# VHH binders against Uncharacterized AAA family ATPase y4kL: the designs that were tried, part 21

Target 1, 330 residues: Uncharacterized AAA family ATPase y4kL, of Sinorhizobium fredii (p55530)
Amino acid sequence: MARGELMKKLLASYGRDEDFRAVAEQIIDEEEKKNNRVLARTLRKTLEAGPQRTQSAPKALAPLIPFPEAAADFVERIEPEHNRNDIVLSAANVRVLLGLVKEFRRADEIRQHGLKVRSKMLFCGPPGCGKTLCAEIFAAELGLPLFRVKLDRLISSYLGETATNIRKTFEFARKQPCVLFFDEFDALARTRDDSGEHNELRRVVNSLLLFIDNMQPKGFLIAATNLDRSLDAAIWRRFDEVLWFDRPEAAMIGRFLKLKFKNVPVAFDPARNSAALEGYSFAEIERVCTQAIKAMIIERRKQVQERDFNRALQDEARRRAGQARLAPMI
Key: E = the ipSAE of ESMFold2; O = the ipSAE of OpenDDE; V2 = 0.75 times the mean of E and O plus 0.25 times the DockQ between their complexes.

## First folded at step 8 (VHH)

Design t6 (from o8 with W53Y; framework vhh_ozoralizumab_d1; at its last look DockQ between E and O 0.01; V2 from the best seeds 0.00; counts 0 for: pae E 12.3 > 2, off the site)
Fold by ESMFold2, look of step 10:
Structure t6 (fold): chain B 330 residues (1-330), chain A 121 residues (1-121)
Amino acid sequence: as target 1 above (330 residues)
Amino acid sequence: EVQLVESGGGLVQPGGSLRLSCAASGFTFEDYAMYWVRQAPGKGLEWVSEISYSGGSTKYPDSVKGRFTISRDNAKNTLYLQMNSLRPEDTAVYYCAKDSGSYWDDYFDSRGQGTLVTVSS
């Protein structure tokens, strides 16, 4: 068959996977006959790794093990509401996360060579910069259940069962592939005092760190902390990777603005505002976008106009000035 | 079809400089953040630089910060990497990459064939 006719048949088979594959196999066979072995091998590799019909769709998970009732106030399962197209990450963070995903998917082979798989991550950064969203999306991409542990609730409880609840939580996580997410990990810093009246809390904190040290998750352990306080170096060494969730710079802000207005009609280019939003968290920038969109809806307009965005930005600047008034008190 | 063609690699002595170029076609170059990544022999892919759509924001890992400078010329659809104070550990194949718009697929799926940089005496 002439090469042009095969190309036509390939294009005509769009959306019909069986026809497409048949023509693709014929093309590969003809390149092998022409002694283009490298090209034929490359095409075959590409065909076998070609696009999927179901993109980013959550897959059925293994049956969940019910978690202990005593942990109900300290642990919750987070159902995925977002996919990977809903987040903006730095290139550095994407590189690390992709490496971790690839390592996880090849974990059996890595372990067969006597090597350990990275499984413990620390997310550092100010509030509103995407740590929890990233954990959600990461778990969803792996097809793993996400369990959030609320350290402030666990440690602040005065029930004598706190150490037992920690143990039950780690035993539950050890028995199944999952992402165990410790939000507000800087609660450990809140237990540091000179009084000695909280010796049981200090013992619980030390026990938690020992459980983290000794845990080999079947998935991942992720701890998140705010940048307002540095963690003890001894705590940091317990993690295989540290990811920084800084306030975005102009490039990331531009990508974020394009994302937030992706399906919303606009009368201006929101990315022009990237420089003006430096220093804001993603949460603050999202609020600017949301307020601008709401203004369009409330006033029954067809498009978000630049004045809507500018007013929302002014409102956010006023809220930020209010936060600055509180900063000397904190 | 997105095409990215790297050039400017070669052999250079430690402490020397090279300037890499990446010619882009098949997409609206000025709409995308661009990246340089590298792969040393026997090692994984390492991110080395990012530049915003306009060129107004640049980012570098600590391993190259202060030595490498990313830039772009949107009129010529060209991305650049100026590499100064080169070290033997900078030896790698360097790739330019386009922001894919899907951050959880192979993030650098849209990349060129690469250009080899060898730093040795």
Scores: ipSAE 0.000, ipTM 0.196, lowest interface PAE 12.3, mean pLDDT 75
Fold by ESMFold2-Fast, scan of step 8:
Structure t6 (fold): chain B 330 residues (1-330), chain A 121 residues (1-121)
Amino acid sequence: as target 1 above (330 residues)
Amino acid sequence: EVQLVESGGGLVQPGGSLRLSCAASGFTFEDYAMYWVRQAPGKGLEWVSEISYSGGSTKYPDSVKGRFTISRDNAKNTLYLQMNSLRPEDTAVYYCAKDSGSYWDDYFDSRGQGTLVTVSS
């Protein structure tokens, strides 16, 4: 509900970005003055995100790289929805990723000297520790399109096929810079028995590993696995870099809590709860924050109370204990 | 030390037959799946056949299915490839290959020196 005069100014500013932004700011300020804080906040988020998101999409996804129709069931394009401010990474991982960005930006110079550019990464660690989000943000920072490979569907599609067919399917990733992301790489299982199905599975798995070895991407190949340091050395030796996504330590938890509550009024200091969350994954911590926010909404309060957070934490601890009890430890 | 020695290659006319043999030593033959792979002049390596450790399961690509038969004699540590209805496009060096025993390594970890099969009039 803006004034008629402001609405006319907004329509008249079409095609003039500076004027459009000035009028939009006036509308937001008017809604704040009328105590319409929810609307004002929504409009401000839209204004701040809209131009940058539109500009980021062409930079990240242009040129549009088609992939073969035969691959449509197991390859999907991911549009970036996040940036560096939406993730908390260890200092060690930040250092490696920044090094890879620098090498990529100078790849032609490095290759002119007869040196190899690092292009293959393995992301290891327990579920919910930011592996997939990191791949998305890394691709966005480089301005490269991201293609996610659904490994189980890929394996099923190539049962009875040759290594050559897998290579042909991914030829698009060799010709143009992109990030090819193999999620749930631990789906590759080792089984020895006298079964045609097991022999077919191993043949496809070996074909995929051979493809990874021989792939010379212009961008990056990333594989993500829930396996940790117990992972077979034969897997991780195939990659230029191995990044470990461990459960966050207290300082990382504190940064993550501040991130999750940045746009939500809270009656307490969330970072003071960092020690209580040690041993939790980022996904578990996010669930605690989400449940605390939902409690505020359900009870029709204007801010998250510490009791909302404490109850959510207790509920998550109970869920975690239940999962640990039911999970096989072999 | 793993050793694989192929034999039985040679010149044959289109429509003819050849039987390839591979003598294996240096490993427990009956514990590993075995493969035949081939490489035609100026082309890449092509998988031709696969046999399980017991001989109970075999697999072939469509290019040779119905024409080629892989078999093994675990008592003699020997792998065979019976090739029937040979075509000019079957001309290649044929390699006997031992399975790596692992999903994480190459398809096979050892192969022999190869035996040349030439199909021409």
Scores: ipSAE 0.000, ipTM 0.095, lowest interface PAE 21.9, mean pLDDT 75
Fold by OpenDDE, look of step 10:
Structure t6 (fold): chain B 330 residues (1-330), chain A 121 residues (1-121)
Amino acid sequence: as target 1 above (330 residues)
Amino acid sequence: EVQLVESGGGLVQPGGSLRLSCAASGFTFEDYAMYWVRQAPGKGLEWVSEISYSGGSTKYPDSVKGRFTISRDNAKNTLYLQMNSLRPEDTAVYYCAKDSGSYWDDYFDSRGQGTLVTVSS
């Protein structure tokens, strides 16, 4: 559809003032041809008014801007339940994240030097490796509200509605310092690669990606994906930083186990079982821990026994084996 | 209430021609761009043609360009689609649709019930 193409061009022209203006004028002309006079006039006025540099310095405590009703359908506020002590991260990720926080705090100074502030992050890794949790904790560390985008609701229509929904979502995010979180971003990536998908859906996805590319959040945009090598190079270029959430190594597993049993009486050293859990995700390991703790409770014991842990691990191994049966042989 | 009523669909042989009509009511027809869209079985909605409010400008996708012609009679509140050189892949339900009047909202805010066009030998 001609409208969609112009929109794409407009977004693609972001940062190129002359090109942007040219495309904007085309849009205005098209609306005039459609006899949408009010819209055309409004657009023209907007174009002439120039970018209102609302340099509003991100004051630290973003006032709880009431959640506009219009975005409520497409975003969900995630309340922080965890803190930095609740996550185990690689040294590399910690370094990157701390750097991002520092950069964010001095964003104005950086911009004064004509430099761009990193604001778009891609979280890559298998499921259950702490991507979502990291996003939550990161937002909390920044003192920013976290909003999860409901992709399934955004992509509801092949025509016009989806674009509007996307726009509303991004407008919402631009109005306030926040962390906008795209979970399961791989769903979008798959759509692009699937030759069986309708052209319209592909267009919608491309539009979304374009919005992401051109967005300048007052906070952060985070996309989480389970895909690694299959990600389109075009996607990678849209993000300022990439964090890898790999399956934990034995050392990380040990730390995680200590964390999970920190407030639980144990009759064994959980960290000694780190090697046995190599290849498992944090989520899987957590299930093992939880089941072991439950066994203690069920049997009305005072301490978690090693046998509880071992049994739980066996159960998890069984579960994993079953899942492997269901995985399509790629 | 906006009403759009399509007509003129039917069975036609490949290479044949068909003319669709859409009767519009419930809005000022001459103030809005109009569209033809189609939906083939098992496929999504596809844009087929666009005409400006005055009829002075028309647009087509490559799939139908040179074969289809959109036109309108504002005095009769009627939209037309002349389809020539029809192909089996043109088989679909065809809908007329009204422009929403907004760039940021839906592309169109109303469409008819559709008329079935079947191209088969």
Scores: ipSAE 0.191, ipTM 0.705, lowest interface PAE 1.5, mean pLDDT 85
ESMFold2 (binder alone), look of step 10: mean pLDDT 80; pTM 0.804

Design t7 (framework vhh_7uia_1)
Fold by ESMFold2-Fast, scan of step 8:
Structure t7 (fold): chain B 330 residues (1-330), chain A 120 residues (1-120)
Amino acid sequence: as target 1 above (330 residues)
Amino acid sequence: QLQLVETGGGLVKPGGSLRLSCVVSGFTFSRYDMAWVRQAPGKELEWVSSISGYGGRTYYEDSVKGRFTISTDNAKNTLYLQMSSLKPEDTAVYYCAKGYSRTYYGMDYWGQGTQVTVSS
């Protein structure tokens, strides 16, 4: 098999341990057949050792530079509570994120060659598909603090201000390696699309976009948007990478269900329900799992029954139907 | 496995029409947003059109609005792009993609593409 095709299969198997191992074994076998014994041995050792990093995450704790008191209303520091085993990502997103991690670790060498390091990402997709969780896990994997910006409060605080004043507020993020995360960035997108907006709001929006353009973070700047329509091209073109957080397909749902029931006894195979959950977001699927587990606890049973899951799914379908009547899903 | 297969490309004269088809397998595409994106020689990928899951809402890039129509046939698991009033500037490889509109970076799955050439 062509090497590129095997790599595609390997990335597509992300989060599917059995499939991943099978593809990895196939790659190793192909290298042995080509008499690349040194490479085959190295790959097998890597597979047997589990997840490996060529460079250790920074373990020395540098002093954290706090955000200024003036920013306290719209900036908060997020403590990571999750790791990469808590998320299911598409193969395309894993590929981009791994590339960004690799560039970050080699940033000084890249800059010494006069090249720019990718540092600005836009996360796009419907609500509940893992955008915020991905930012948290990405920051945790790199050992970087995560600062979340509440965009609506920022806009309200800076009516009539310039890009320079916004930049001064975020200087703390520029002076230290960190992930600066702008949540609900679609509020900014809707402001730009709305012809009824005041000139003051448009100026704040333009000042924020100029801040994003001029920001050279030591770590990363991530913006997340819940797309309910087409975005203005002027917004997404400001980012080095755009990652899509779509509703999961059956295989991803199966992995997610296994993840959510990993430490909970179940009397049925949750993965058999993957097809029925197509079109649901990860947050909706998590609600179904959580409600099924709660039913087990409330009824004082030792394991989740299939009826608990089916009832929770029916309740979620009903809620989804109600939401579709009030606000059509895009 | 997830697979998208595009067909319908070819050589056409300016002002002509073509219909592109994308046959989808491995997922229930009516529940997902689908898009057409294109890449002209020497240029970056350009989003052309998208159709949302469930509601079937359609969106178009300004340069193709009124000339191109995106649609689906759920029974055939097929996405279409009806192209009319074709211009030399529409010459590109057209890709079917699973994901959201207005950006071509980070689309989860892409087909192999189909070549459209508009020339006299």
Scores: ipSAE 0.000, ipTM 0.165, lowest interface PAE 17.1, mean pLDDT 75

Design t8 (framework vhh_nb_b201)
Fold by ESMFold2-Fast, scan of step 8:
Structure t8 (fold): chain B 330 residues (1-330), chain A 118 residues (1-118)
Amino acid sequence: as target 1 above (330 residues)
Amino acid sequence: QVQLQESGGGLVQAGGSLRLSCAASGSIFSSYDMGWYRQAPGKEREFVATITSYGSTYYADSVKGRFTISRDNAKNTVYLQMNSLKPEDTAVYYCAAGYRSSYEYDYWGQGTQVTVSS
């Protein structure tokens, strides 16, 4: 429906609790479809507040503490552009992430019993399998600001520095609930004992690991690495949880295809092509879907044909064979 | 700086065949997606067929099974083989080329007339 019409119906339903709730749910669903997840979440929580008693009046949120200007070259604040409906996760990862959300929401009670709350996560897996997107959606779902750290740039900037200097740079993250996301954690694997050139890099790496060990975030610290099963045990043991982002299995591919075609008419069942896409990353599958949709638009048709999908798949398979990048349909 | 020149149009009887050629000059032909469009008098220009730089082909429903698009990168030429021609296929046929465009072709030929008699 149009937002204006839904708002009119909401106002018209005043005094009719059942109708009011139904219309409010439609408004929330429309915002979710527009990827206004922060607004959708806020509206849903407001709607659901009625059955739950509020112990005290809500306290105003503290203003966001910015990162230091000196960190601007390797730290950036990420604004959420995606919601839970934009990602397909393995059942194992969903279970762990839901557990982390529940534990975070009950953090004060858990700490009151003398127990630690899980706050440090390592995301592992090949590129294009949703690690960065997952961190963004996770932060947004919790209502926490997301700060992305480009680890390779950080290491270069801190050559010759101490753990104390790194800690001072990241005090902003310790002083507020947030998600601190270390991208390109693979940069740590570039230091070796056999090179004097790596002495300063080794010192920065050790300082960063010490920072990770000693940091007690009010929210979460997440690191992402493209290292698959070859990850050094000394690294992953520093994290409370390790989540694996592998290339999707047929069932996940089927869900992803339905997700990518949810707002586009199709003349075929996309999920029937799941087996043909085994071994592909989510990024590769998204390219296939995008090219199929472009073919529909170019041909000025009202729905995607199975042949559009099959041709896009053939193009992506050739791209994977190490040939020049597939040119987009125009 | 791609210039496109169509050829091979003409008069043909219903059920007959005709092969259109489009010669490209300038730029890197092998990196371009190539297409054919047609326009009958008083009608909007309509899509006919396209071939990607990798050789994948897409056809309008009205011509699928009858027309075949192909390319020869060594000759910088794209072809449209038209079989089982119908009077409704009568139109000016345009060659189009594009590179990395999301939805539109950037370069167009002058067109070649195809007339199918009943």
Scores: ipSAE 0.000, ipTM 0.090, lowest interface PAE 22.7, mean pLDDT 75

Design t9 (framework vhh_8pnl_2)
Fold by ESMFold2-Fast, scan of step 8:
Structure t9 (fold): chain B 330 residues (1-330), chain A 119 residues (1-119)
Amino acid sequence: as target 1 above (330 residues)
Amino acid sequence: QGQLVESGGGLVQPGGSLRLSCADAGFTFSSYDMAWYRQAPGKERELVARITYGGSTNYADFVKGRFTISRDNAKSTLYLQMNSLKPEDTAMYYCAAGYSKDYNEYDYWGQGTRVTVSA
C-alpha cells in the first residue's frame, strides 16, 4: 500500500536531507487528507523541530505506569520545579552525570553489544548539599518521571512481608524508564547495627537490599545517604557510581551566591563573601540568601544591602553553633 | 565525541562579522567558567576570551575591542561576537568549560567550529 511505499521511501532517503523532508511532508499531507489532524500536527512539529543534533531531554513514548495504591504511603511522584541552572555541582559530579546521560541515550546499542549500562548511583554526603535536588534535575533533564521512596515508611509497611511482595510493589519501575529515588538510605544502610533492632526489621532490610541488588531499571536507581561508611563493601561495589556531595568550596559558593541573587538587585558583590561561608552546606547558604532578600522586602528597599547579608550570615552562624550543641555527635 | 557543541563558523570577508555559539547537550555547564580558544593552521591552541559564571571577562590582546564574549546562563549557552575580522583570525574555534581560573584546567572541550577570513 501507499503507507508502506512512503515508509520505504523515507528509509531510502536516509542521509539525504532534501529527499527526507519531501517524503516526510508527503506522509504528513497523507495523514491530513485522512483527517488525522492530531497525528499530522505532531509529525509536523517533530519535523520542524529537526534536524536536532542534540536533545535536552528524550520524550517518553509509552504511557506512564502509576505505582500501586498499596505503595501510596511510601512512594510519591515528584513533579520537577527546577532545571539545570538551579544547581551548582562539582566538576567530578558533572563528569559522571554527563557520562550517564550519554550511556542512557545509547542504552539499546550498548546492550546489543553485550555490555551493561550504568544505572545505579549512590549519592553520599551531609544533609543540605544538593542530593535530592540533583536527582530531581537529573530526571527532568532525561525526561524521566521521578519516584521518591520514603525508606523508613517502606520498611515499616513491609514488616513481616516477603521479598516477592516488595518486588511486586516496584514492578511499575521495572516496566518503564524512570528514576527511582531511595531517600534516607541510611535506614537500609544500618545493616551492621544490631543494637535494638527487631528480627523482622532485619529481614525487611535484607529483602530490600536483595531487591536493589537484583533490580535492572530501564532508567536509574538512585540512593541517597549521609552515612556512606555503614554500607558493606559488597553493596558499595554493586553501585555503578558513587557521587560525593560535599560542603561547597569557595569557588562553588561564589557561583551559588551569584545564582541566588541573579534576579535580585544587590548593592554589593556577593561572591566576596565566599570565604566567610566555607564549611556551610548549600541549604545553609540558601537560608542566608533568602533571609537577606526578606530583609530587603520587609524594609521596603529596592536592593539587598551588604548589612542585610551580614546580619543573615551572623544569624545562620548562631543557628549552626546552636545546632551543633543540641544535636548528638554521630 | 564532544560534550560541548560549537556553531556559527563559516567563510567571511575581511572586515566582516560572525557570532559563534556553544551549547552543551549534557546535564549543566552554566555553573562553570567558560572560554573560547582558537587554533590557527600550523599554530598551537591559544586563548581568545574567558568569562566567569558571574560575567567577569578577560580577552587576549589581539582581539580586544573587536571580539565580545557573553553567556546566557538560563539557556546554558556561550557566545563570541566577532567583529572587524582579519585574515589572521582564520582558525578552528573551541569552546571550553570548567571550574578552574587557570586556562589549562578546563575540563570540557568542544569539537570546534571553523572560521575562515578570506577575500
Scores: ipSAE 0.000, ipTM 0.166, lowest interface PAE 18.1, mean pLDDT 75

## First folded at step 10 (VHH; framework vhh_ozoralizumab_d1)

Design o8c (from o8 with S102V; at its last look DockQ between E and O 0.01; V2 from the best seeds 0.00; counts 0 for: pae E 16.9 > 2, grease 25.3 > 24.2, off the site)
Fold by ESMFold2, look of step 10:
Structure o8c (fold): chain B 330 residues (1-330), chain A 121 residues (1-121)
Amino acid sequence: as target 1 above (330 residues)
Amino acid sequence: EVQLVESGGGLVQPGGSLRLSCAASGFTFEDYAMYWVRQAPGKGLEWVSEISWSGGSTKYPDSVKGRFTISRDNAKNTLYLQMNSLRPEDTAVYYCAKDSGVYWDDYFDSRGQGTLVTVSS
């Protein structure tokens, strides 16, 4: 097609983003066919960096379902960026997750025998120990979209509206196979345990628990909490499985260190520090690794040296000592 | 191609000992955590022990803790399992397995043919 005709088509597509993109692709293809590779690459880079839809698409195997407008502020679709090779999980957690995957894949057969399929999970453990990453990877392995509910934002300011938005969110999730993920479920637990003063808030909390009880997800509901043991007993009974995301023991720390230094040259065996890192969260251990790697880069060395790791460890121990002074006695 | 070859199994009386070996090739052995798993006749795979890639950490289920010891020699690309105080319920085919980071798939291609351990009175 002549260059002038493509320019006319481009101008005619003004204000229609999909038509504009189509014509832009034609222009780029024509420049490639003319062997103008530098110009074609520049144009493609410009087009790829340009305005894009802010909405995420579901996986190709699932129908496209738009977010309700009212849920968009408190619910987001999480695009899977990780796979099962990016996480270190306990053997116990892997066994439970594998069982849940197998149940899901044979759900129709199980239901034909009059049995229920487990669908509601609680992830418990301290912050930085992989709960959100696990939910992402679990949804990705099932081929299901992951929708995160930010419960703290949903409930905090608009109590009368919150119950309506909760209902709309659950109806959205009920209509499609998905993983619905309640991040920061602690906010609900704190609200329920608040002493007597907030009748409207208490009614919203009780309504949320009713929706969880009566939800029949076509996939899974996952709630994540940082509370180690102290959830209200009424909340515990709503879930079919509980997975514990404890701080790692030495064997898991060794595997995690291997992941973090996989493509980074080291002058020492990081696993020798596994015992010294017991009691640290994965996030804290990652910070130690990252700071040690940065020290190598800053000093322009070929390898991470043990002194870099030891200094980063000392710095993290200082941060932990501050936390221990502030923690309530248990 | 990953290759794992188990050896050292056999018939032993209850209370006896055996040492299993696993020769590894086709991958950089010292970069991976290694496992022993076992399968009794007609049953599924049971995790028996785990060792970190450096050998600095080991882990066992309660059923074998204190009786079994996993070790590795990274210079020889060899994994070991010392089994003491053997019981009839330890009778199984024992496999060594390579660490994948998660247990989502069976390691059909990442375990050897196995070595039979029979504990009989």
Scores: ipSAE 0.000, ipTM 0.144, lowest interface PAE 16.9, mean pLDDT 74
Fold by OpenDDE, look of step 10:
Structure o8c (fold): chain B 330 residues (1-330), chain A 121 residues (1-121)
Amino acid sequence: as target 1 above (330 residues)
Amino acid sequence: EVQLVESGGGLVQPGGSLRLSCAASGFTFEDYAMYWVRQAPGKGLEWVSEISWSGGSTKYPDSVKGRFTISRDNAKNTLYLQMNSLRPEDTAVYYCAKDSGVYWDDYFDSRGQGTLVTVSS
């Protein structure tokens, strides 16, 4: 193959580590065949010196893609701060996500068979149940940059601007392999039957749905919603896969507690309190853990005591009760 | 291709009733709001009724409010307009129209050929 063709392949393999490596090896082999031994050796060394699959999320060569200024107003890049060890997922979600990763890696082959690749995901569940975190980790696992859509900026009070903003956002996402993430999609995912909704908002939502439907991302589109039963059926069908993020059961809570106290000295087994936290979101549980840890620090103790945890839990329970009082006013 | 076929028009006396139907095809009917619009001779297009995708919400201009009822059967891909207490001023060609579904586009992206409603003594 001509050097130019291999270079094209190399560039095209951007974001696909295995493919990239394969093409790189081909380039190296060709240079060796050309008796460019020094270059071949240098390239091989460079390839090997490349970030060893250390469990650190391959810093996606994403930084090299100039962020188009036009989309900068409507999307924000989220840098990965977490990895797969930082999340507790249901067995079902793990299975689905792993399947999606596998499918993504073999996307070209799948398409050659005339089949569509799943690329649109809906994350559904109560707030604080790990939807956003999952999106982050999923993107990192794929080695794709994660872009969160700023819905508040997309929706303009000026007629016509919203449409333009939406278009720009989707165009941006089409140009590169990425994960486009719509957080709090429930703001848009309300039933179109809400008599109180202005026709304009409905049109905006429909427009967005059309874009979602027509979009063929090189990566993934993920929408996260807090809505479940009230979600418009039209929205459901636009997504290739749905992941449910329910409030954790006792077993998941136990795992989560172990995770949160993994690097913290504790004088008790946090997992023993799993049952007491049933009904709480991961975010709420995390607050309990954090407050317990803070108590240790504040009191200059060497270990978190069970009393710290219990107090924190009481505080969280109080908070929750207060929130419940406000709910009827909405 | 989007197709909307109106039917049910005709001649009716003042105070009479008529039921229009619109058969929709070529698109996912349940995804779109639908409209009835009318055009009287020598006049512009007038909005007559609106119904949400599910049928849960309906809107009418004051000119027909209380007299006309829009409904839909998503299973049959059919839109209806029940017109009661018809007046001579209701004489027009009535069109079924599909919401564009796009914020930046026209309100309607498709309409049928229309059905003529004539209210005359």
Scores: ipSAE 0.017, ipTM 0.281, lowest interface PAE 6.6, mean pLDDT 84
ESMFold2 (binder alone), look of step 10: mean pLDDT 79; pTM 0.799

